VH-VL binders against q80uz0r647to840. Designs and how they scored, part 10

Target 1, 194 residues: q80uz0r647to840
Amino acid sequence: RALVIAQELLSSEKAYVQMLQHLSLDFHGAVLRALENVEQEGREPLAQEELRQGLRELPAICDLHQGILESLEQRLGDCGEGQPQVADIFLAREQEFEHHAAHILQFDRYLGLLAESCLLSPRLATTVREFEQSSQGGGQSMKHRMLRVVQRLFQYQVLLTDYLNNLCPDSAEYDNTQSALTLISKVTDRANES
Below, E stands for the ipSAE of ESMFold2; O stands for the ipSAE of OpenDDE; V2 stands for 0.75 times the mean of E and O plus 0.25 times the DockQ between their complexes.

## First folded at step 1 (VH-VL)

Design v8 (framework fv_rovalpituzumab; at its last look DockQ between E and O 0.05; V2 from the best seeds 0.00; counts 0 for: pae E 11.2 > 2, placed apart)
Fold by ESMFold2, look of step 2:
Structure v8 (fold): chain C 194 residues (1-194), chain A 124 residues (1-124), chain B 107 residues (1-107)
Amino acid sequence: as target 1 above (194 residues)
Amino acid sequence: QVQLVQSGAEVKKPGASVKVSCKASGYTFTSYAMNWVRQAPGQGLEWMGWINTNTGNPTYADDFKGRVTMTTDTSTSTAYMELRSLRSDDTAVYYCARETYYYGSGTYFYFDYWGQGTLVTVSS
Amino acid sequence: EIVMTQSPATLSVSPGERATLSCKASQSVSSNVVWYQQKPGQAPRLLIYGASTRATGIPARFSGSGSGTEFTLTISSLQSEDFAVYYCQQYNNWPLTFGQGTKLEIK
């Protein structure tokens, strides 16, 4: 049963990485291009700078999860019928999860600035709406798409808890999974405390 | 470890074309834009354009628009730059360069990693 | 487009001394300036971004300052490996533009 949960972790990670790649270049790039000529629209330089900075953690978050995905693919491809060992994949990347904490801290502020800036810049508003439409046709708001970035941490907590409950308590994988859950919780808690 | 490895030196006649490759490793290729910059012998750096590696959509500098084509192959993590209608003053080292976030004030338009360069010589 | 003008074109300095390189933008680029080092036969290397922040692995003897239109790269105690060409680049406006370079050579 542990293996089935580990395989769900892998498949959901594939989907998550694809989503991150689309946000990191496609959306942020489109916003930056829309901002290149905003001076003719009377925008303040500081507000434009804050929008340019608002998604600065996404490339590093994408690199983190690509590494997790590659490790999961290798580990589960090698495992065969035995008990899976995946918890150390997260433990090895503890410092890299700080990019998630940094993103969470700036996320709501960015969305507020983007919404307010769209009221002041028709070019920016058009760009955001075109991205929302082009990715799904009737797609979710930018807020919902950015929520998926942070929701993954909560999804890890759910999946790793379920995984833990299906491991032998005497095993190293059980102990490592507890440590991985603690790591994920520290990231979410530290961001919330700031 | 991030690395950009470019194709080898090329010698071309005026009027020909050249296609330079840049193979990326050590990072998620589709998460970072790729830029192309050239340097004529004894001269400074000249930006040629960039490509969104996730969509394949390029943007070219005005001086090269009409003569340059930038593409990617995401399955091999490789970017390509093709320069057509070569002239003798296109003799230069051509670099690929990865674009990244700037911590602090706010754009991604500086280059944290560069390829080793590809010398293209255009002569009769 | 924004013109980046570096001075001097060539700077001759003895090892152990201080070098000061200037970069001037034709209009304000805020703090959106980066400095690269290029040694003979090598690709450029990122030194400073945001006008003043050292890139990873860059020795503390390199420092940058400035905002608006005037920017300075300072090397406080020159080492033999620091003799190279230095380029500034602005990333405030499209298109991205480079200065013409300052060659730092041994006196």
Scores: ipSAE 0.007, ipTM 0.489, lowest interface PAE 12.4, mean pLDDT 82
Fold by ESMFold2-Fast, scan of step 1:
Parts: structure tokens; C-alpha cells; sequence
Structure v8 (fold): chain C 194 residues (1-194), chain A 124 residues (1-124), chain B 107 residues (1-107)
């Protein structure tokens, strides 16, 4: 059962990284290009700059999750039908999670800024629509995709909790999973507190 | 203020191609997407596709993929729609239409300004 | 693809009467529906967007309502210039889809 949950963590991480790569490499570049060339018609430069700065965090967030994905693939590939060992993958990245937590948790706010910018820039709105029509996700809204950045942290909490409940309490993996959950909940609780 | 002026009526034989133009004025051309919609005599409206006037990238409706090409010339603020391998059932009035953008209301938008239409007649 | 179905196909009414036109979506489109008016030989004209917001210059006798899958265009106190074909369109999902139209004709 634990292995099945760990495999779900891996498969969902693969889907998430694919979305992040598309958002970071394709959408981010297209949006920044559109913002550079947007007509100014009363839009404050400060609001657009805040959006630019927020979106520039995407490559680093992508790198974090690409690393997690590669580690999960390695660990689960090597264990076969054995007991999985995945909790320390998160623990090894504690500093990265803490560094990016503030930016990840602000993606709901960045979505709001993007929506405001689209109302003031038909050019930007066209770029967002073109990205939404791309082969990835088809007609899924940009709101749905950007909210996944925030939601992934909460998904980790759910998946790791289910994983923990299917582990032997005497195992090292049980202890490590509790520590990983503490790390993730610390970041998640900060979002709810803020 | 805003005006979309289309090229004149065309008569074509089956198998030929037609290229319709749509010249925009009264606004910044590259700030609004351009859509193409056709209407066969006595029939309803059929969406053909749109073009990002800033990037030049088109997106076509499934029924027209492989037969249609949409382009723009930003120096003249003109959009073009070329339809190839014409059939008698392609006889229609072809419209260009400017798209409004209001984020949060969906991934696609409605048409606030339309060209006067170009009648394309395909007959043998 | 979302199918937009308009009813009736033809509505015969007298000037001064009230006309009610229906538009139904095969799945929810929220409030992302627009109505166009088309007179013979003319391009369509924007009437209402967001299901209920009148476009600039559209008389108050035109009103739109509805959300989800059922939408209505109402024209009160019909004038001679209102006899035309009316189309609904959704802009919630790709591809953009139009209804088949309702022809409003003089009784």
C-alpha cells in the first residue's frame, strides 16, 4: 500500500514537472515578451514589474521539482517491490523549500496580477489565450495551471500523510516521513497564517 | 473610430484558392486578436480561426485545418485569410472580427467590431 | 465542443410586443455568453456580453439573463428596427461556438 502511494507521488510529480516546465520555459518567456512590448494606457509600471519578478521565480521552482522527480524515479526504480525510501528526498531539500515557499505561496496573488494586466493589455490576454490553446492541457485555464503551483505543497501534505499511515511505526522511513511532513506543514501553515 | 474594411467580392472555380483582406484602422492593430467567421447564404455563423496580431501565430478550427492560412502585415495593419481547394459549399460571406479581452471571463472572447463581409462565390 | 441551441427557430411578433429568445448550452458556460443582432445584408452587431451586460449604444429594451446552461434575450416594446436574426455565442471553452439563430419576424 505504501509502495502504491509512493508510486502516486512519483506519477503526480511527473505531471506537475511537465506543467512547470511548460509554464516556466514557454509561458514565462511569452508573457515577459508581451509585457516588454505592451502599450501603456494608464497601467502602473510597478504592478507589471511585481508580476515580472514573481514569474522570474518559476525556473528555480522548476529546478527544485525536477530534482525531486529525478530522485523519486531513481529510488522507486531501484526498490522494485521492496519498501520505498522517499521521505529523505524532501528533507535533503529543506533549504530550497524554505527559500521558495514565499514565492510559491504568492502564485495566487500573481494570478490576480496577471488577470489585472490582461484587462489592461489585449496583447498579454492574447498571449495567455494562445498558451491555453497549446498542446498541453488544451483549453484548461491559466488560473488552473498557476494555482497548481500553490496546490502542490498541499498535495505533498496529503500524499505524505497517507504514506505515513501505511508505514511500520518502527521503521526509519516512518520517522523520516514525520520529519518531511513537519517541513511541508511548516511551509503550508505559514501560507494560512499569512 | 474603429474600422475594419474588407476586400471586394470574389468569384472562384472549384479547386481554386481565395485570399480575403481586412484592413484595420482607429486602434493599435497588434493589441487585438483578429478572428475569421463565415456565413453561407441563409445559414448561421461559423468560426474559422483566429490570429495573434502581435506574434503572427494563427489557430484554426478543426474543419479548416489544412485548407486555411491566416497571416498579418503589421506595417499596413491588415489581416489576411486564404482558403484553398475551394468547394461549392464554401460559398459564403467571410467576416473578419476584432476580439475583446476581459480576463476572468473565459479563455476566449467575443467580437466587438466586424468587417463588412466579403462574398466569395464558388461555382463551376 | 459545446453545442449552443437556440429556440424558437422563428418567432413571429407584433411591434410593441415583448419577445423572449432562448439559448441553451450542452454544458455549463458560466456567464460567458454573448448575443449578436444581424440584419439582412449587414455584419452581426454586438448586443450583450457576459450574459447580461449591454454593449455601448444598445437600447435599454434589450436585456439578457441566465447562467450555466440556460440563457435568455428579452426585447421589450419591439420596434420595427428590431426585426432581425439573433445569435448567441459562448466564449467559455474552445472552440468558440454559435447558436443557429432565431429569426424575429413581423406577425
Amino acid sequence: as target 1 above (194 residues)
Amino acid sequence: QVQLVQSGAEVKKPGASVKVSCKASGYTFTSYAMNWVRQAPGQGLEWMGWINTNTGNPTYADDFKGRVTMTTDTSTSTAYMELRSLRSDDTAVYYCARETYYYGSGTYFYFDYWGQGTLVTVSS
Amino acid sequence: EIVMTQSPATLSVSPGERATLSCKASQSVSSNVVWYQQKPGQAPRLLIYGASTRATGIPARFSGSGSGTEFTLTISSLQSEDFAVYYCQQYNNWPLTFGQGTKLEIK
Scores: ipSAE 0.005, ipTM 0.485, lowest interface PAE 12.0, mean pLDDT 81
Fold by OpenDDE, look of step 2:
Structure v8 (fold): chain C 194 residues (1-194), chain A 124 residues (1-124), chain B 107 residues (1-107)
Amino acid sequence: as target 1 above (194 residues)
Amino acid sequence: QVQLVQSGAEVKKPGASVKVSCKASGYTFTSYAMNWVRQAPGQGLEWMGWINTNTGNPTYADDFKGRVTMTTDTSTSTAYMELRSLRSDDTAVYYCARETYYYGSGTYFYFDYWGQGTLVTVSS
Amino acid sequence: EIVMTQSPATLSVSPGERATLSCKASQSVSSNVVWYQQKPGQAPRLLIYGASTRATGIPARFSGSGSGTEFTLTISSLQSEDFAVYYCQQYNNWPLTFGQGTKLEIK
């Protein structure tokens, strides 16, 4: 049963990483290109820089989860019929989850900056619009897609809790899973406060 | 003053094509996206698609994909909408509408200026 | 696509009275709703955007409210020129979609 849940974790992580790649490569990249044009026009350079800095969390978060995905694939591929070990994948990346915290804390700020920048640059506004119309994302707004980044942490809480409930309490994996849940909770608490 | 002036009324046979023009003035044409919306007689509004006036890249509503082509001529600040394989239920007033944006609690897009509309009648 | 449903289809109100028009979305559209006014033989006119912000030149008697799935356009005191068809539109999701309209007529 624990193995089945771990497999679900892997499956959902694959889908999540695909979504993140779309945000990181297509949205982030397109926005940066559009911002270059804004700078050439001499408009609000400080605001543009803040926006670029805020958006850098997207590639960082994408890299984090790409690493998680790779580790999950390796661990679940090697465990065979044995007890999977997946909790330490999260624990080893505790520091990287600060990117999620930053994303949450800066969410309203960089959305505001983006809106302001769109006002100053119709090209940027159109770029954002085109991204929202892309085939990936189901036609959801950019804001909703950004929120999905945070929602994944709550999904981890659910999945890891189910995983925990199917582990032997005397196992090392049990203790590590509890630690992983604590780690995720620290980040999600910030989300709830925002 | 911002103005969108559309071409005159058209009468077409089923199977024919129609091309409606929308000439923009009073603003920088390539700085605002252009949308097309139609309205059948006595019915509501239906969004057809939009075009990036800077890049010329269009996006169409699913119901019109394959039958509609949106283009622009930046030299004349004119947007065009061609609808092919016309049928009776295509009878409608077609509008071009400029899309603008608002900065407030978020980013908002809306149609602030509209053409006067072009009646296209499809009848055998 | 998101379905916008307006109610009632027809609203009969006397001049000087308050009119309340409803628009419901099939799913949350945040505050990304626009209201248009259309008179016979004319193109739609922008009234409200962002669910609650009046466009430039729109009289104060017009107000918009709501978020998520429930939206309302209110005309506090109807003037003779306010009798028209009103449309709500969402721009939260693609494709853009309009309500079917509410006809405001003289009682």
Scores: ipSAE 0.285, ipTM 0.766, lowest interface PAE 1.8, mean pLDDT 91
ESMFold2 (binder alone), look of step 2: mean pLDDT 90; pTM 0.901
ESMFold2, look of step 5: ipSAE 0.006; ipTM 0.483
ESMFold2 (binder alone), look of step 5: mean pLDDT 91; pTM 0.921
OpenDDE, look of step 5: ipSAE 0.036; ipTM 0.629

Design v9 (framework fv_rovalpituzumab)
Fold by ESMFold2-Fast, scan of step 1:
Structure v9 (fold): chain C 194 residues (1-194), chain A 117 residues (1-117), chain B 107 residues (1-107)
Amino acid sequence: as target 1 above (194 residues)
Amino acid sequence: QVQLVQSGAEVKKPGASVKVSCKASGYTFTSYAMNWVRQAPGQGLEWMGWINTNTGNPTYADDFKGRVTMTTDTSTSTAYMELRSLRSDDTAVYYCARSFEYGYDYWGQGTLVTVSS
Amino acid sequence: EIVMTQSPATLSVSPGERATLSCKASQSVSSNVVWYQQKPGQAPRLLIYGASTRATGIPARFSGSGSGTEFTLTISSLQSEDFAVYYCQQYNNWPWTFGQGTKLEIK
């Protein structure tokens, strides 16, 4: 029921955080170094300032989701067979979600910039391929892994909606879940309002 | 509607090569990676590799490295898988499959490759 | 690599009954499990991803559950079209690996 959906939220958050850590700690640094080397060699600049800046936001986004993961682990460990209480984890992070929303939603655009940069830079293309071939890369395309950053917000909407539908309408958790959904919808809708 | 249409059945001799095609339609080809999965008669599924359709960069399963090449032609939204140095135990149905949420949401109809003397 | 083990190899059940299929991972795969249905002569069909999320167009009688190393696919009130082979797959660690399959057949 509601607990099963909350456990899925926890499990998927753990997988997502692992992916973000690999992107943040292993991949984005290598990409930034590859881009800098091309510029330093006096070649035509890639002029992907937005891509470079977006990749530098990954550690902060990782920190946000690491916090969510830790809170989910604590809450679900404490609830036993009682009703789970997870919606306020998102509400407590409203300001962080609003702050990072612009960067998170731009990751679809960053994928296009990354693809274009790979066509112009054999060094960058090699870095992307090597990451994808590594055990940490898991054989998934870089495009699908970076799309996961944008997709996580939409996945929260799906999971929280399923969670809400399995809660007692008279509960505080029901009200908090509606508020969390409103927050996540507001964040994701900003991408569509442009 | 999403559709993946593969080339027809092939009969090959041991040591030959085979190249299977997979034509995609109904979506933006470069937005999803393409995977190749095979199934020997009466056996389960075996992942062979995938290709990043946006960059053209392939990743191969260890068992197929050195014998397989995956390519794409974005102008025709077609993916290709070439398997070389065919052995009798390469007899299988070969599928192309679109990546989705780390699984595969759309599959081609399959291409039977028979390797016999 | 992670080994995925499905049980039973064959499950004989009557239409209208409930079927429960198991999938075990040799080490924790979180909730990163996908389920497929394959009918004779056809390509596999995506049923469940993320251990419990139904893919588009999949009937509500199909449900997935589990996390860590133990996963279950449940089909409530079996229909005649549900008799097929079912595969689980993990995507927690590269390479992605499949189970051997469970054949669901009419009793």
Scores: ipSAE 0.000, ipTM 0.416, lowest interface PAE 18.6, mean pLDDT 80

## First folded at step 2 (VH-VL; framework fv_bexmarilimab)

Design b8a (at its last look DockQ between E and O 0.02; V2 from the best seeds 0.00; counts 0 for: pae E 9.6 > 2, placed apart)
Fold by ESMFold2, look of step 2:
Structure b8a (fold): chain C 194 residues (1-194), chain A 120 residues (1-120), chain B 108 residues (1-108)
Amino acid sequence: as target 1 above (194 residues)
Amino acid sequence: QVTLKESGPTLVKPTQTLTLTCSFSGFSLSTRGVGIGWIRQPPGKALEWLAHIYWNDDKRYNPALKSRLTISKDTSKNQVVLTMTNMDPVDTATYYCAHKPYSWYAFDIWGQGTLVTVSS
Amino acid sequence: EIVLTQSPGTLSLSPGERATLSCTASQSVSSSYLHWYQQKPGKAPKLLIYAASSLQSGVPSRFSGSGSGTDYTLTISSLQPEDFATYYCQQYDSSPYTFGQGTKLEIK
């Protein structure tokens, strides 16, 4: 049973990375290009730089999950008939997950900065609307796409809990899975406070 | 601005170990997300991915060749090294190193390649 | 292992014509991981299209990509003399990361 849940973790991670790539490759780049063409205004450059810096966190989040995906593929490709070992993949990336949580805490701020910038730039507003209507954007608002980032963390909790319940309690993988759940819970608690 | 160059022997004998160096400029392997991969192309044939390495020392190898390949980096020298053991005439190919700006991105900049011939 | 089969193997066309190059995967590939490269004789591959349909910086707009799942297409709307080369699709979805065998686009 544990192998089936690990395979679900792999397949769902693949789908999640695809979504992050669309955000990072298409949306992030298009918005940055539009920001460089924003009309002159009287506001401080710091607001635009803050939005620019926040948007750069999307590639870092994608990078984290690409690494998780590649590790899952290797572990489950090598698993054969043995019990899977996947919990350490998450444990090895604790600092990156903490970085991920910091970005999530700023999502509503970045959406606000983007909305404000769209009021000042018809080109930027058009760029955002075009992305929201594209097939790669899936027809969803930026708010809905950002909520999927948080949703994945809760999905990890569900999947890793189910996985834990199907492991031998005196195995190293059981102990590691408990530690991974503690890590993920810490990250999700910070995200829920934003 | 980003450039890569492969260096190493152009002729090796069967069973020898090949060591190739990718020297690069215009980026640092300390930059989050950055990676370098190795790809080969036998004369007149398709490209084959061999391995890649990222800024955080994550490594991936083509499973068919994993037992023969080792990839490493020296961030201070701006170099990535590929070692391939037990060379065979079938391994004759042009070997390329290539840059990824993020772990999930395509290989956007390639080196010129170096032809390695394996013969007795 | 995901096998990418390109069709046709060789495509002979004249400048000004429209070229359509196919890449078929043995199993589904996420479009985010499907890329196209151009390679001229004696040169390294050059990235043309990433993520199935996104044009790399500096690539002419006559190039376009489309597709999803197992079927992907590279289109050159009006061939120029410099477009005669070999084209490879590549997937980065599942290890080993594989390339197609190539389509040689040659002058008729």
Scores: ipSAE 0.006, ipTM 0.572, lowest interface PAE 9.6, mean pLDDT 82
Fold by OpenDDE, look of step 2:
Structure b8a (fold): chain C 194 residues (1-194), chain A 120 residues (1-120), chain B 108 residues (1-108)
Amino acid sequence: as target 1 above (194 residues)
Amino acid sequence: QVTLKESGPTLVKPTQTLTLTCSFSGFSLSTRGVGIGWIRQPPGKALEWLAHIYWNDDKRYNPALKSRLTISKDTSKNQVVLTMTNMDPVDTATYYCAHKPYSWYAFDIWGQGTLVTVSS
Amino acid sequence: EIVLTQSPGTLSLSPGERATLSCTASQSVSSSYLHWYQQKPGKAPKLLIYAASSLQSGVPSRFSGSGSGTDYTLTISSLQPEDFATYYCQQYDSSPYTFGQGTKLEIK
């Protein structure tokens, strides 16, 4: 059963990374280009810089999960009938999850700045609208899509908990999975406090 | 769903003042960036922008008609009112109110319009 | 004021054909402030294209806009029966925010 849950983790990670790639490559890139145009117009440069800084977390988060996906694919591909080893994939990337923390902490500010900038920049507003109307996003708002980034951490909590419940308590993987859950919980706790 | 509806007299005498009300739903005029505009169209003719008002009570008028136009809003009632003084038969037209999500944006949602005839 | 001149005044085409409508401004207009509307008889105008080339939500992909400066174009790649209407361009670059005189697209 542990293997089945790990496979679910992998399949959901694939879908999640695809969504992140769309956010990081298409939306992020387009917004940055729009912001450059705003700067040339001399409008609220400080606010634009802050917005750009907030957007930097998206590529970083995307990179994190691409790495997780690659590792999951490798580990589960080689596992055969044996016990999968997936907990260390998260533990090895503890520092990278700080990008999620930053995303959570700055989320409201980021959205506010983006909204204000859209009022001033037709190009940026159009960019955001086009992204929200894109077929890949199912018509979801930018805010909703950004929230999905945070929601993935909660999904990890659920999946890893199920995974843990199907491991031998005397196994190293059991201990490591507990550690991984602790790691994820530290980040999700920040989300709940925000 | 955003909806707008124009109401007011459909017949006005020359030199009288026209008062039209735009009642809207599905959005708030307190929302930053939002505006409501008035556009008219004489029968068989092109569209003419008259005025619009924004969430912050910023008002814009067609310069050619500014002296005759007054636009106001009641956010609590979800209404915008347009008054036009000294009406003339040449002012006979279908009058529309329409929603703007941003100051630079187009009118994306329109009322059905109301035909106002100026006649003695 | 900025005068928008649309051409042709009337365009007669058959379903399935390509339609090209022109809007020329008396002075340069930013593409961000140039919009296109469709109007059917007895109905209010409907927004089709905003910011010269952006398709409004719900508008079929056969509609497209292009242009810059003083010259803008609305294109319908393959005309459908429901596309026969009057089309207006509008600018929000400077007051008064003027409309073109319209192009009537009719069935040949």
Scores: ipSAE 0.127, ipTM 0.709, lowest interface PAE 2.2, mean pLDDT 91
ESMFold2 (binder alone), look of step 2: mean pLDDT 93; pTM 0.941

Design b8b (at its last look DockQ between E and O 0.47; V2 from the best seeds 0.00; counts 0 for: pae E 17.0 > 2)
Fold by ESMFold2, look of step 2:
Structure b8b (fold): chain C 194 residues (1-194), chain A 120 residues (1-120), chain B 108 residues (1-108)
Amino acid sequence: as target 1 above (194 residues)
Amino acid sequence: QVTLKESGPTLVKPTQTLTLTCSFSGFSLSTSGVGIGWIRQPPGKALEWLAHIYWNDDKRYNPALKSRLTISKDTSKNQVVLTMTNMDPVDTATYYCAHKPYSWYAFDIWGQGTLVTVSS
Amino acid sequence: EIVLTQSPGTLSLSPGERATLSCTASQSVSSSYLHWYQQKPGKAPKLLIYAASSLQSGVPSRFSGSGSGTDYTLTISSLQPEDFATYYCQQYDRSPYTFGQGTKLEIK
């Protein structure tokens, strides 16, 4: 039972990482390149550095989940002799989860900065529209795409809770899973406060 | 199969202008996110990024060399051209063009390189 | 400009050993823009690791990368004869986009 939930973590993480690469890294690079062109053209000052800082959180979130995926893939190959051990994968990345919290807390501001920057830069506006309309971008608004970043954390809460309920309470994995849930809940509580 | 090939003179004199062409196949420079960069490597030394150009004609140059560099593309011919003015013996290097599938991605496929020697 | 300093300059090891190559940036680099290349004499560089830890398609799993901020590492488990080459790290975060000076991995 715990193994089934670990397999669900792995398969859903793979799908999430694929989605993130389309949203967090491809979009990030395109926007940053478009912002470089705005700077080169000498256009009026805009909060471009703030937008760059916010966009840097998306690649860090993608790095976090790429690392989680790689660790989950390794653990599933290694668990044939005993119980799964996955909770420490999350615990080892506590500082990186701060990128999720920062993203969540500033989400509406970053969308506003992007929209305002699009009004001042036809090239940036075109880049965003092309990404939103591409098959890789899926046709959804940028707001909905960025909210999917947060949705994974709530899914973790559900999956890790179910995982915890199928572990022996006196095991180290139980304690570690409880700590991982505390970590994830702290980040999601920040999202609910916004 | 993505391939790139550098072409141009292998010997130039000091002060001359070097023009190198990157001819490529297996992708289109009209594809969103795609880019081509130029990198050089002096004999026995490290790699140095020179410039890149993306599908949307966005261009960037190494600031130390920007007054000497011009990059352009011809999407119809599958070519990218780099021009470097006022060549000096210190510019002797192997010059590579390289592909980027996305703007954030590394240079995933490189040409074989062309050695350009600058001497009188 | 972000200077990438690789250490050691030369690493002499035998096949089957583990190689650990360091890349230190003079200022913080987003790991999404830190890449590793392999270059053999007379050949063009070959991409190994992109975004600090992601393995390029077709690269053997004995290669791995890690790191964040200013400190990055390339690890090769159980060296093979074809792995003896020069390795470069590269940042694409802030212009000018720079490469490290290289680590030459040679047969001891």
Scores: ipSAE 0.000, ipTM 0.441, lowest interface PAE 17.0, mean pLDDT 80
Fold by OpenDDE, look of step 2:
Structure b8b (fold): chain C 194 residues (1-194), chain A 120 residues (1-120), chain B 108 residues (1-108)
Amino acid sequence: as target 1 above (194 residues)
Amino acid sequence: QVTLKESGPTLVKPTQTLTLTCSFSGFSLSTSGVGIGWIRQPPGKALEWLAHIYWNDDKRYNPALKSRLTISKDTSKNQVVLTMTNMDPVDTATYYCAHKPYSWYAFDIWGQGTLVTVSS
Amino acid sequence: EIVLTQSPGTLSLSPGERATLSCTASQSVSSSYLHWYQQKPGKAPKLLIYAASSLQSGVPSRFSGSGSGTDYTLTISSLQPEDFATYYCQQYDRSPYTFGQGTKLEIK
């Protein structure tokens, strides 16, 4: 059963990474390009820079999860009928999860800045609107799509908890999974406080 | 099937303006996320990005060449036009137009390229 | 601008061998914005890898990409005759969007 849950973790990670790539490549890139035009016009350069910095977390988060996905694929591909080892994938990337923390902390701020910037730049407004209307996003608002980034951490809590419940309590993987859950909980606690 | 084809003069004199046209099919430049870029390659040298234009008429230029470049689109004709002023022999290169799908950051389909020689 | 330096300039190998191509950036580039192209003589470049490690549709599985930050690698696990070409890395992290100088993979 632990293996089945790990497989579900992998499957859901694939889907999540695809979504992140869409945000990181299409949205982030388009916004940055539009912001360059705004800067050339000499409008609110500090606000644009702050927005740029806030949105920089998206590529970093994408990189993190691409790495997680790669590791999951490798571990589950190699384990055969044995007990998979997946908990350490998260533990090894503890520092990188600070990007999620930053994303959570700055969430309302950069969305506000984005909205303001859209008022100042019709081009940016059009870009954001077109992205929101894209088929890949299912027509969800940018805010909702950005929230999906945070929601994945809660999904990790659920999946890893299920995973834990199907492990031998005396196994190293059990202990490591508990540690991984603690790691994720530290980040999700920030989300709940915001 | 997505296809692109570059057209324009193959010989340009120094100081003249180069005008290249990219004719494309298999997609629409009105589709959200779609863009077309221009890239050049001097003989035996590396690739250099020049400019791109997107469905929403957003334009990007290489900063080093921005003062010389103009990109425009005619969605109804499925054409993108690049102009480059004050041509010099150093600008001799194969010029490509390329398609950007919904994904922003890669050119997935290229035209065959057109060699432009700048000579007196 | 971000300068991408590829190494080696020329790589001579035989069919069946493993090829490892390096792309080093002058500053950190997100993996999401790093891409690889293949170009054969007299032909336009072909996209191979996007976002550092994602295989483009239709590209054989013997091609793979990895890396982060300033260091990226393209790997061909077992070279085929048709793989001998010039390979370019490219970044879209910031303008101007630059290419590496290329690595020529030639038959030994």
Scores: ipSAE 0.000, ipTM 0.510, lowest interface PAE 13.2, mean pLDDT 89
ESMFold2 (binder alone), look of step 2: mean pLDDT 93; pTM 0.941

